# VH-VL binders against ADP-ribosylation factor GTPase-activating protein AGD1 (AGD1): the designs that were tried, part 8

Target 1, 225 residues: ADP-ribosylation factor GTPase-activating protein AGD1 (AGD1), of Arabidopsis thaliana (Mouse-ear cress) (q9fit8r1to225)
Amino acid sequence: MHFAKLDDSPMFRQQMQSMEESAELLRLRCLRFYKGCRKYTEGLGEGYDADIGFVNALESFGGGHNDPVCVAFGGPVMTKFTIALREIGTYKEVLRSQVEHMLSDRLLQFVNGDVHEVKEARKRFDKATITYDQAREKYLSLRKSTRLDVAATIEEDLHSARTTFEQARFHLVSALSNAESKKRFEFLEAVSGTMDAHLRFFKQGYELLHQMEPFINQVLAYAHQ

## First folded at step 1 (VH-VL)

Design r4 (from r1 with heavy chain D99E E100L Y101W Y102F S104E D105Y A106Y I109Y, light chain T100Y; framework fv_recaticimab)
Fold by ESMFold2-Fast, scan of step 1:
Structure r4 (fold): chain C 225 residues (1-225), chain A 120 residues (1-120), chain B 112 residues (1-112)
Amino acid sequence: as target 1 above (225 residues)
Amino acid sequence: QVQLVQSGAEVKKPGASVKVSCKASGYTFTGYYMHWVRQAPGQGLEWMGYINPNSGGTKYHQNFKDRVTMTRDTSISTAYMELSRLRSDDTAVYYCARELWFGEYYFDYWGQGTTVTVSS
Amino acid sequence: DIVMSQSPSSLSASVGDRVTITCKSSQSVLYSSNNKNYLAWYQQKPGKSPKLLIYWASTRESGVPDRFSGSGSGTDFTLTISSLQPEDFATYYCQQYYSYPTFGQGTKLEIK
């Protein structure tokens, strides 16, 4: 059946359509962002694994005085570097975990939850629209021959249907507005939290390497001799 | 059956306020939005706003938003329109009118009108 | 606001005449989704409140004589009285409800 039965104001219809289009566009953009975040988080995990492989390989040069190769190639000095790189690896794993929680897990749960609420509000609105239209048609069919108590019932049904329609309309608009506000808050919090996590990761890494700077310089000076 | 009965004519001085009433009968008062429309002498009709008698919610035309207040009393099925800071160009007949269908702002029943004269 | 313009501002006619009143809107009041024109016509006699004649551009209100008919779409509308009766001498107003209501300035129908 065509939408001619939805005889609401074009102004209201335009506002609703605009809100629904904005909400759907926001949902699609959030979903696209989630997919990008998932790839980023997977990349961080693969990078972390590669870093640990590198550290494990370097560790073989730190075995001590009884290994001629270790003695020739720095021995205890390589051990110090290996320990520092493992610490940095721990910081990277913390970063990966925080990014996955903030961007992937949390954002997806939010997006999926809101879709359900909006769908339910839409269903309620559609049913209320049909009920209101039917009550309206019954009222328009009233004639002078209609029994007085029947006419009163039809008018009461019209009043009830109109009230239900108005409430369903308000709830749908509210659900759409809440969905947009919540998505904005979660999105901004997730992005800001991710940037803060990176800041802390680089700060921790810098502090550790800064403490090692004298040893790095000492080894470089020795190697260049 | 349906009737909208408005309060009597008023004469006010510039700067005063006027409050017009509209008593509804013959239908469920809270089931239909009540609109206010005015008509200056020799001029056309001008929409001022509406009230939802069920919720008390209102919407005013921007030209009146800072001067008009619409209220209702459901116990006596009466709507009110108060216009403040009256000017000589507010001299008009003020009508209440019933909206039959939600969101369709055409009017099937009108009050008899209240003449408000603002002396210059 | 949508501006409504009526023509003529006044019209003189005799009983039995066919009269046509024109109404134009500054933008379309046709809603494409339901293919309805959000336009109404009212009759107002001196000292009386307006009376609804037609809504949805062409739907006659209950109790309104069939000599009254509305036509048009989009921005151009007409009210026609096919055989004028003595009680039809009044002022006629068009009104759009595509947005917040606005009315034409009125057409006064007078006895010739």
Scores: ipSAE 0.000, ipTM 0.494, lowest interface PAE 13.6, mean pLDDT 81

Design r5 (framework fv_recaticimab)
Fold by ESMFold2-Fast, scan of step 1:
Structure r5 (fold): chain C 225 residues (1-225), chain A 121 residues (1-121), chain B 112 residues (1-112)
Amino acid sequence: as target 1 above (225 residues)
Amino acid sequence: QVQLVQSGAEVKKPGASVKVSCKASGYTFTDYYMHWVRQAPGQGLEWMGYINPNSGDTKYHQNFKDRVTMTRDTSISTAYMELSRLRSDDTAVYYCARDLEYSDYYYMDVWGQGTTVTVSS
Amino acid sequence: DIVMSQSPSSLSASVGDRVTITCKSSQSVLYSSNNKNYLAWYQQKPGKSPKLLIYWASTRESGVPDRFSGSGSGTDFTLTISSLQPEDFATYYCQQYYSTPTFGQGTKLEIK
């Protein structure tokens, strides 16, 4: 087993408290990280809004296909640029959504779920400890003059209370161990998933702009004449 | 009457193993943890470890972890402490001692009479 | 490990004297949840096993004479024998059980 002394002793309580403090520290760090992720996601949203503003401004400058200004500025090529910029904006929104899901929603679920399980196991352990302590005290009060059937009942109550205590202790240790194992995998998955989302975003952006390169060069050639 | 009776004195060569027994009577053997404490000639008391007689779970002090094994036999209410790879500085009196299960915090209310182990070449 | 320091290492006294032995722990052995000090005192006579005198710093074990008393809290503890008797000449040890058990080095009480 995980603990040297499995009774309600200072050493067992210190080991348990240490594990609970580690779980709480993890919760606070995840909450801080969650707040940073929310700010990053909000920044991505503001960037998307700015991108739409830029595209609308560019669109208004060119007008329409029969507009002399639009014709003078390359007509269909300006339309292609506008469409490409709107598509890049869509890629940014996808990135924002993926970041929000991977970093914010998943981490918050992890933090809340694990703390609840540990707290419930702790409550059960505390109740079992009180019951066991009361049964032990009653057992230790037994005298030679105590009637045999009464003594037998007290011994049976002690055995039952001990069994319940042992089960509650085991469940609490299991809950804490599960919390530690989950934190490692969930955190790594969240971060690596976020990096993969960025990789996909930059790849899509690059491919779209690379396809636009002939039109960019065409416009630049016009500008130098 | 609560009583702990230990096995007799042992003389061992360096590198050998010794197994000390401690037979409990007068109480429910499985209700109390059994500790092992040693005392070298003219020295103080040194805690070695304990065993939970009910579960068989043990805890050893870091200084003894690789050489000590504590066991019990509930059918004869007896605890055992085996120390291997003996050195001359293992010469000591070895005690078993009971801690009270309810106030189970490593104070020892009943002690065995002690087993003298002498390690000489 | 919590280190236990006893003073003095030896003490000479006469029958009827008041004797005090001190014990200091390297960290507090007071557990705030139950407000108990995890400190015990033992008496050891030559050739005999240790005998429990006091537990929880101040609670006297059944059968121990009332001239023995323990006091203190946290890191500083005292064992007092109010009127020394001939049978009290022995070595006295303090022990903490807040964590992995450790003993003081002992105080040998000798006749003057």
Scores: ipSAE 0.000, ipTM 0.440, lowest interface PAE 14.8, mean pLDDT 80

Design r6 (framework fv_recaticimab)
Fold by ESMFold2-Fast, scan of step 1:
Structure r6 (fold): chain C 225 residues (1-225), chain A 118 residues (1-118), chain B 112 residues (1-112)
Amino acid sequence: as target 1 above (225 residues)
Amino acid sequence: QVQLVQSGAEVKKPGASVKVSCKASGYTFTSYWMHWVRQAPGQGLEWMGYINPNSGGTKYHQNFKDRVTMTRDTSISTAYMELSRLRSDDTAVYYCARGYDSEYFDYWGQGTTVTVSS
Amino acid sequence: DIVMSQSPSSLSASVGDRVTITCKSSQSVLYSSNNKNYLAWYQQKPGKSPKLLIYWASTRESGVPDRFSGSGSGTDFTLTISSLQPEDFATYYCQQYYSTPTFGQGTKLEIK
């Protein structure tokens, strides 16, 4: 909305400043979110390592093959549980990879990178602003003693500089508006995709354990005898 | 030399409309915005709006948006400001002033006194 | 709207005095892209239209005596008359043009 009103307002300078401040605040919040996501994926990685350690400890319980302790605990019981836990660990690693992929492919490009079209439009706008300011100052310094042909040239330069300034301003507003919309969609897609990844992770984990429920109950019944 | 010459004083009754003219000379009329600023007796300056003589585009202050109309005639280098539904507190000297966009005002008309009384 | 506050509302001085008038804006009128302050000063004599004295906070308009100077940046601005002359007794207004134009309430300079 602010963008739409910029070229039709004597407030354009104030609105431009407000847009820049809002964009910077959004960038800072996205950077904070990105850092939180990196910490989260690091935690998932550490959790995966801990899970593998747990599984290895279970698999190694009782020492070597044909150990009486291992045999007494049924052998197949340990095998089934370690296989299931390794699969759950795989699901966790897939979740970590999916979250990291969404951040690297989308959010990071808009938070840490440049949007080429915005940068180009800003350069053109800055140059046009300076040129227009200089042309205005020169025009306003004209004296009655200034030659008519020189005055006409200065006035024409002012007109050209003004037209270029207006075009550059419009292009910058359009570029900023387009960039803002794209950032909003990418942010929403990243967050929604992350939620979908969690849903898939929990569903797969639930289904695996649910299929094992009869076996778990059987083993528990044996232990209570 | 740049000159902005305004129409003469007006006396109006509440509810009437007034149309003030401002004739520009000494420069290219379409190269600068024409702004309108008023000053109530013993009070300060109040910006009302502007017109871009080249495009005919206008911008009015919120306080005047529903009552003011700014127009121009490029063939005679003249800008107009019409204020409708006049109230007693519209009594003021109305100035036209040359500027560009929302910039400072380098040349001013002599002012048009508008008195609104019953 | 940006609110412009001038101080003092009136000032009594003698010919030859150094006079200072201050103007404060409710928010910055410094535009970061060109590093310019969108602030002007006007002089108004009784029965006359305002006359531009200073623009861009410190640039003197052509034909304005060099005893008039403007200074300041952001929100705080000053108009100085280094050696007051008889013709300088008038009301002075600051104006911002960073956004929708607004004026200070004016400072009336009077003879002591």
Scores: ipSAE 0.012, ipTM 0.534, lowest interface PAE 8.3, mean pLDDT 81

Design r7 (from r3 with heavy chain G99D R100L Y101I D103G; framework fv_recaticimab)
Fold by ESMFold2-Fast, scan of step 1:
Structure r7 (fold): chain C 225 residues (1-225), chain A 120 residues (1-120), chain B 112 residues (1-112)
Amino acid sequence: as target 1 above (225 residues)
Amino acid sequence: QVQLVQSGAEVKKPGASVKVSCKASGYTFTSYYMHWVRQAPGQGLEWMGYINPSGGSTKYHQNFKDRVTMTRDTSISTAYMELSRLRSDDTAVYYCARDLIYGWSYFDYWGQGTTVTVSS
Amino acid sequence: DIVMSQSPSSLSASVGDRVTITCKSSQSVLYSSNNKNYLAWYQQKPGKSPKLLIYWASTRESGVPDRFSGSGSGTDFTLTISSLQPEDFATYYCQQYYSTPTFGQGTKLEIK
């Protein structure tokens, strides 16, 4: 993003409009991404509930049945499997929590902090511009016959309006610059953090199930005898 | 009363430089931008650039960027426009004009104009 | 640059006539934020500097007679002189200040 010189007021207005439009588009895209992430975390929560249901059913089966398969190989092995499945469920909750907090800490902070500040700065700039225009029109209407104290008040109002306009202008430039500087970092960091959370989830899940491989093979071998 | 008084007519040879002055009075010199606009004989008005007397920052039209320099001296409320490497098509009346309050770029007061003639 | 097109290039009229001069910009000079048109009109007599007549498309400069009026919005603008006086014979220029300032080619008002 390149800004025209601050003293190039006519061209500055065109650049401000363009940058504001870009900031609004970024905000809308971030909100769409946030909605998708919310739906995903809700799905992870539902999946956890289903996993607990499955584990409870498996535990009930192993504990209540007295058949040759369960007697010969079932008891201790089935207990190991139910413990492993409960632990995988815990990993899913950790993943859900990490994705949810990542959105709150990074993406929403970006949307509410940087992009909202741009909209507020623009509103202040627009109001300051109108006030400055009005003060200038009053100043230009001054005549030689205008009473000295009235003229002084109008000059003071013009000076105040100009100062407010300049401050609002600089604040808007700063807000737009900050939004542009942060758009890649905050968004990509949220995405990268989410991928890292998945990597850890699958790695831990794999390692746990890999530890169970001898017991899985034992049961499978028995089933084919 | 607001007045913008420009320096006198200049006759220059091609390749020379000219420096036109514009002395402001009747208002706070540093509170308004000063623009330069020229007019070739029988032609329309052409904007050249401006200077902010407060900070000294300048903006030049692309057509003049390589040859024009605008400066000011706040101690005597005077703005200057120097145009170098003069050509015959630089023959024109050069005006300074006050930008009404912070860069709106319409002009309520104009200097009387400085005729610059470039001839060999 | 925003290109300003003025018409007619010259106009012959008599004292008392209603005169209309038109100005078109290559893009809108209306700023949505303050709802103002960044357009001015100037009068220039031979050997003299231009004088501001109208700014913000329709606001008359202090001291300008009420027979002068400006109208239009966006890209199409007009300057109207309701009852032409002898002192009104001059060249008229429109100017946009939405971006880098540019002027129309001028309309020369001459006596019939």
Scores: ipSAE 0.000, ipTM 0.437, lowest interface PAE 15.5, mean pLDDT 80

Design r8 (framework fv_recaticimab)
Fold by ESMFold2-Fast, scan of step 1:
Structure r8 (fold): chain C 225 residues (1-225), chain A 121 residues (1-121), chain B 112 residues (1-112)
Amino acid sequence: as target 1 above (225 residues)
Amino acid sequence: QVQLVQSGAEVKKPGASVKVSCKASGYTFTDYYMHWVRQAPGQGLEWMGYINPNSGDTKYHQNFKDRVTMTRDTSISTAYMELSRLRSDDTAVYYCARHYWDSSGYYFDYWGQGTTVTVSS
Amino acid sequence: DIVMSQSPSSLSASVGDRVTITCKSSQSVLYSSDNKNYLAWYQQKPGKSPKLLIYWASTRESGVPDRFSGSGSGTDFTLTISSLQPEDFATYYCQQYYSTPTFGQGTKLEIK
C-alpha cells in the first residue's frame, strides 16, 4: 500500500527503502525460482530422452516386421506400444517447451533490470537530486554579508529545485509501484498458465491411453490364458 | 537574529490542558517546519510532532496523537502546541525547534528557550 | 522507532583533554540512495535549549568550533572534542532522522 503522505521526508525514505528492499528480494526469489524451473525443464528433457531410449530398445527387441522374434512375441502389440510411447514423449516435450516459455522466460525477465518507464524516472530523479543538493549547499553557504539580491536569487533557485525534486520523487515512486503491480499480474498469469499446461499434458496422455484401453484389455486377457 | 520565543512556565492539575506558544522572528516563518520536542526532568529528548506553517498540515508521534493539537497563526509568526488530559508524567520542558522544509533532514538548527510545564496534584 | 544508545552516560575530563562520545543506533541510519548518514549531535548546557553541533554525521554547523568533529557510519557514531575548553562542559545528545526522530539518552561531560 501507498503511504498516506509522500511529502513527509521520513515517510518517503521509508517507502523508497522498502520498495528497493522488496524489489531486490523479489529479484532474488525470482532468480531462485528460475533456477528451479530450469532444473525441472531439464528433467523433462531427460525424461523425453529416456522415452526415446525405451522406444528404440523396444523396436530393437522386435528386429523388424518380418523378424521371427517380432512375429513370435507380438508384432502388432509391439508396434502399437511403440507408437503410443513416442506420442507420450512428444507430450512431455510440449510440456517442457510450455513451462520454459510461460514460466522460465518470464521469471528471467523479472530478474533483468528496470523497464523503460522506471529507467526514465530514475534518470529524472537523479538529475533533480543533484540539482537540489547543489542549490541547498549554495543556500547553506550564504553569509550575512551576501548581497540581498544575490541571496534572494539563491533562495528562489532552491525553492525551484525542491519543487522539481518533489515532482521527480513522486514520479519515481509511481513508476516503481506500477512496475511491481505489472510484474505481480504477469507472475500470476505465468504460474496459472503453467498449471494449465500440466492439466493439458495429463489430459492428452490420459486420452491417448484411454483410446487404447480395449486393446490393452484384450492383450491382457489373452496373456492370462 | 533568528529567534524562537516561547510562552512562560505553566503549573497545571492532572486532567487539565496546556497551550504553549512559540513566536518566530528573523526568518520567513512559512519556510520552516516547526517541531515540538519535550524533555522530562533528568531525561532525554522526546519528539512530539510538527506543523507545516505554510499549509497547516501536522504530523504527530503515535504516543501523543490522541492528546496533542498543533496550530499556527501566520499573521503573527506564532506556532502553538496544546496538550490535553495532562498527567504527572507530562511534567517536562517543552521546546519548539525549526527545520528547513528540505525533504531530507529533520535536524534542528534553532530551538526556543523552552517552556516548563509542571503537572501536580 | 529506532533506539539510540549513548556511552558513556557521564564522563569526567580536564581542559585540554581529547574527549570521545559514542552513539549506536538499533538499525542503520545510512540511506543507500544518497549515501548519507541521518545523524545529528546537540550540545545542551544546564537551563538552556539544545544547540546543533553536527548534522549528516560529520558536517559541522556554522559557528561551531573546529575542535568538534563527528565520524562514523551506519550504526556506530562518535563525537570528538579534540582539546576541551571550559565552555564545553555540557550534556551531548545524538539524534537520528532516518525515520521518526529519536534521541540518545545523553552523555554528561563534567569537570574532573
Scores: ipSAE 0.000, ipTM 0.462, lowest interface PAE 13.5, mean pLDDT 83

Design r9 (framework fv_recaticimab)
Fold by ESMFold2-Fast, scan of step 1:
Structure r9 (fold): chain C 225 residues (1-225), chain A 119 residues (1-119), chain B 112 residues (1-112)
Amino acid sequence: as target 1 above (225 residues)
Amino acid sequence: QVQLVQSGAEVKKPGASVKVSCKASGYTFTGYYMHWVRQAPGQGLEWMGYINPNSGGTKYHQNFKDRVTMTRDTSISTAYMELSRLRSDDTAVYYCARGYKYEWTFDYWGQGTTVTVSS
Amino acid sequence: DIVMSQSPSSLSASVGDRVTITCKSSQSVLYSSNNKNYLAWYQQKPGKSPKLLIYWASTRESGVPDRFSGSGSGTDFTLTISSLQPEDFATYYCQQYYDTPTFGQGTKLEIK
């Protein structure tokens, strides 16, 4: 009778360490990105307030025929301009809201912790590791004088515990790899969604101002004396 | 009553220039924009541009901006449209039409000036 | 430019008929702030200057018979003549003035 030595898995340890280091680096970069996005949306909000201030001041020149100053300084046209500028302001608020939704939807979740699948896989692995370690200790304590039925039971328990441990290990590695891929694509979605929001904002603003070009030219022609 | 009276028909050779006049009466000449619209034989209406008689300011359609000049003389309530480097496809009836400052509907039109470009 | 499309290009009708001419713009000519459609209709008889019939899509110009009416909003507009008369033989044009003025291709109305 020989007592077998249980194998180490140095590759698994190296794999786990590499994954932990990559996850921490990604977490730090995502936190930096989150802080940058928050600063950007705060800036957009302040810009909107400034835009409203500008439009409110210009509205003092908007009006109908009962105000000679408003009539003289293009009252009805000034009204049209201020309405267009307010509409552009609403586009800016839509942009701010869309960028902020990116922050609330996914990015903050990645900064604040592990994915559920990874947490569950880790729990299973930890449990399987404890069970395997216990079975190993019992197996290593076996003597030739141990009853054959008891020895058979301990050997079966070791085999079962090892199988469970190996399955849990592969499942954890798979879950970690899958989680990192999902994080990568979710960050690309967030960035792409932000760029799409900007495209929509500029296109809407351009189209509104382009429709006003004849009125802008009329006012410029009228003023050129 | 409001009237817009245009100059008579013109026959021009390719490469020449034509200058059409439009004399306004019956309203304040400087109170309204004067627009120019042309119509080729059997074709639809094409806006060319306007002049603000008060300021002398003009806006031309991109198709004409390199060849058209619009002017006015407020002392005789007359607007002018000059089209240079004439081509055969410039053969058309040219109209002056009165338009509101910010609403470019044309409530009064001149009788039209036929410009024929041929050799 | 805003493109104006009219249909039909021509039609024939009898005196007393109701006729409808349609006009579509490539983009909206409704200004939401004043709720006005910047759309006009003109009548042009052979050898004559165009005559303004309707402005703001549905407002009849002074002196225009009540059988002429305009309707529609945004991009889709119609001119209706409720009971066609012989003097209504003409070509009809829609025009937008929301942007740089553009006209439809025209609809020639012929009495059968």
Scores: ipSAE 0.000, ipTM 0.373, lowest interface PAE 25.2, mean pLDDT 80

Design s1 (framework fv_siltartoxatug)
Fold by ESMFold2-Fast, scan of step 1:
Structure s1 (fold): chain C 225 residues (1-225), chain A 120 residues (1-120), chain B 107 residues (1-107)
Amino acid sequence: as target 1 above (225 residues)
Amino acid sequence: QVQLQESGAGLVKPSETLSLTCGVAGGSFSGYYLSWIRQPPGKGLEWIGEISHSGSTSYNPSLKSRVTISVDTSKSQFSLKLSSVTAADTAVYYCARGYYDSSGYWFDYWGQGTLVTVSS
Amino acid sequence: DIQMTQSPSILSASVGDRVTITCRASQSISSWLAWYQQKPGKAPTLVIYKASSLESGVPSRFSGTESGTEFTLTISSLQPDDFATYYCQQYNSYSYTFGQGTKLEIK
C-alpha cells in the first residue's frame, strides 16, 4: 500500500505534539511550584513553633505574681504584648493552613493524571483510528474482480469510519484544549486565593498592632525617660 | 512483569496449517494490539499481522490469503493459523504486544520465539 | 510498500567506541520509527520508539535522531552487552516493515 496512516497527517501531528509539549512543560512547572509551596508551608510551621517559643519566654515576665523581676518589668505591659503576639501566631497558622489547602492540595490534583473527559476522548480516538486504518486497508485491497455490492459496502464502511475518526480527532483536541483552560483557571484561582490569604493575614496583623500603637508609644516614651 | 509465551507444534508438513498460540500474562489487551512476527533462519524480521482485544485484525498483504489470527480474552491468549505452508515458512515465530496511541504502534514486549520447521 | 534500508550491514567496533547505525525510509514516515536490539538466539527488545524516545530500562548511552527520511541509532560508549543485531521498523503505514538489520560485532 502506498499511503500513510490517517492519524499521521502533518497538521494533526503538529497540533498534538505542540499540545503534548505545552502540557508537559506546564506539568513540570506546576510540580516545581508545588515543591516550593510545600517548602513555604513547612517554613511557616517552623516559624509558628518559634513564635510560640518567643511568646512563652516573654510570658515569664508578665505572668509572675509578687516576683520582683516581673514587677520591675511591668507585668501588665508584658501580658498585653504576649496576648497580641499569640494572636499574631494564630493568624500565621491560619495562613499556613490556607496556603496548604488552596495550593498544595489543588496543585497535586492538577499534576496528577488526565481529566476523565480527556481519558474518554483519548480512548474513543484510539478506537476510531484503528477502525479507520482497517477500513482504509480493506478499501485499498479492493480488486477489479470484487463484487459491486461488496465494493459498495467497503466504500460505505470507509466513509463511516473516516467521519467517526474525524469527529473523534476534533473531540480529543477540544477535550485537551478545554482541560488545559480549566487547569489554567484553577491554577489562577488557587494563586489568587493564596494572595488573598496573605492580604488578610497582613491586614489582621496590621490592625491588631495599629490598635496597640498608642500603647506601644506610651511604653517607649516611659522607657526613654 | 508483562510476559508473552509462544506454544505449538515445532514441525509442520508442507501444505498443512501452522498453528501457534501466545499466552499473555501481566498486561491488559485494552489499548494494545497483539502481533505475530517471524524471522527465517539467518534473515530479518517480517510482520505477519495483528489483532485487538475485540477481535479486529490486520494482516500483511503478502500473507493475507493464508493467515488467520484469533483472540480469546478469557484465556488471555491469541493464536496464529497459517495455511498451505511451504519450506519458505520455516522461521522463528514471535508474538509481540504493540502499544498504540495517535502516532501508531511499536512492540514493547516480545515472546521468546518458537522455531517452526516445515519439512516432510 | 515502504522499504527500510539499513547501513552498514556489519559494523565492527571496540568497547568504548561511539557507533552510529543508519536506517533510511523509501518515503516519508515522519517520526514513526522504532529500533530493536536482538542478541543471538534471543527475541528482539525495544530500544527506541518514535525515532528518539528511549524505552524504559534502556541505558542512556543509546539515542536516536532523525533527519527527513534518514534515522540513526547511536551508542555513545559501547559496552560488551551492546554487541547484537539492530533492526529499525516503520509504523507509519500498513504493513509494518523492518530494515534488513545491522550486525554490531567486536573488532
Scores: ipSAE 0.000, ipTM 0.377, lowest interface PAE 23.5, mean pLDDT 79

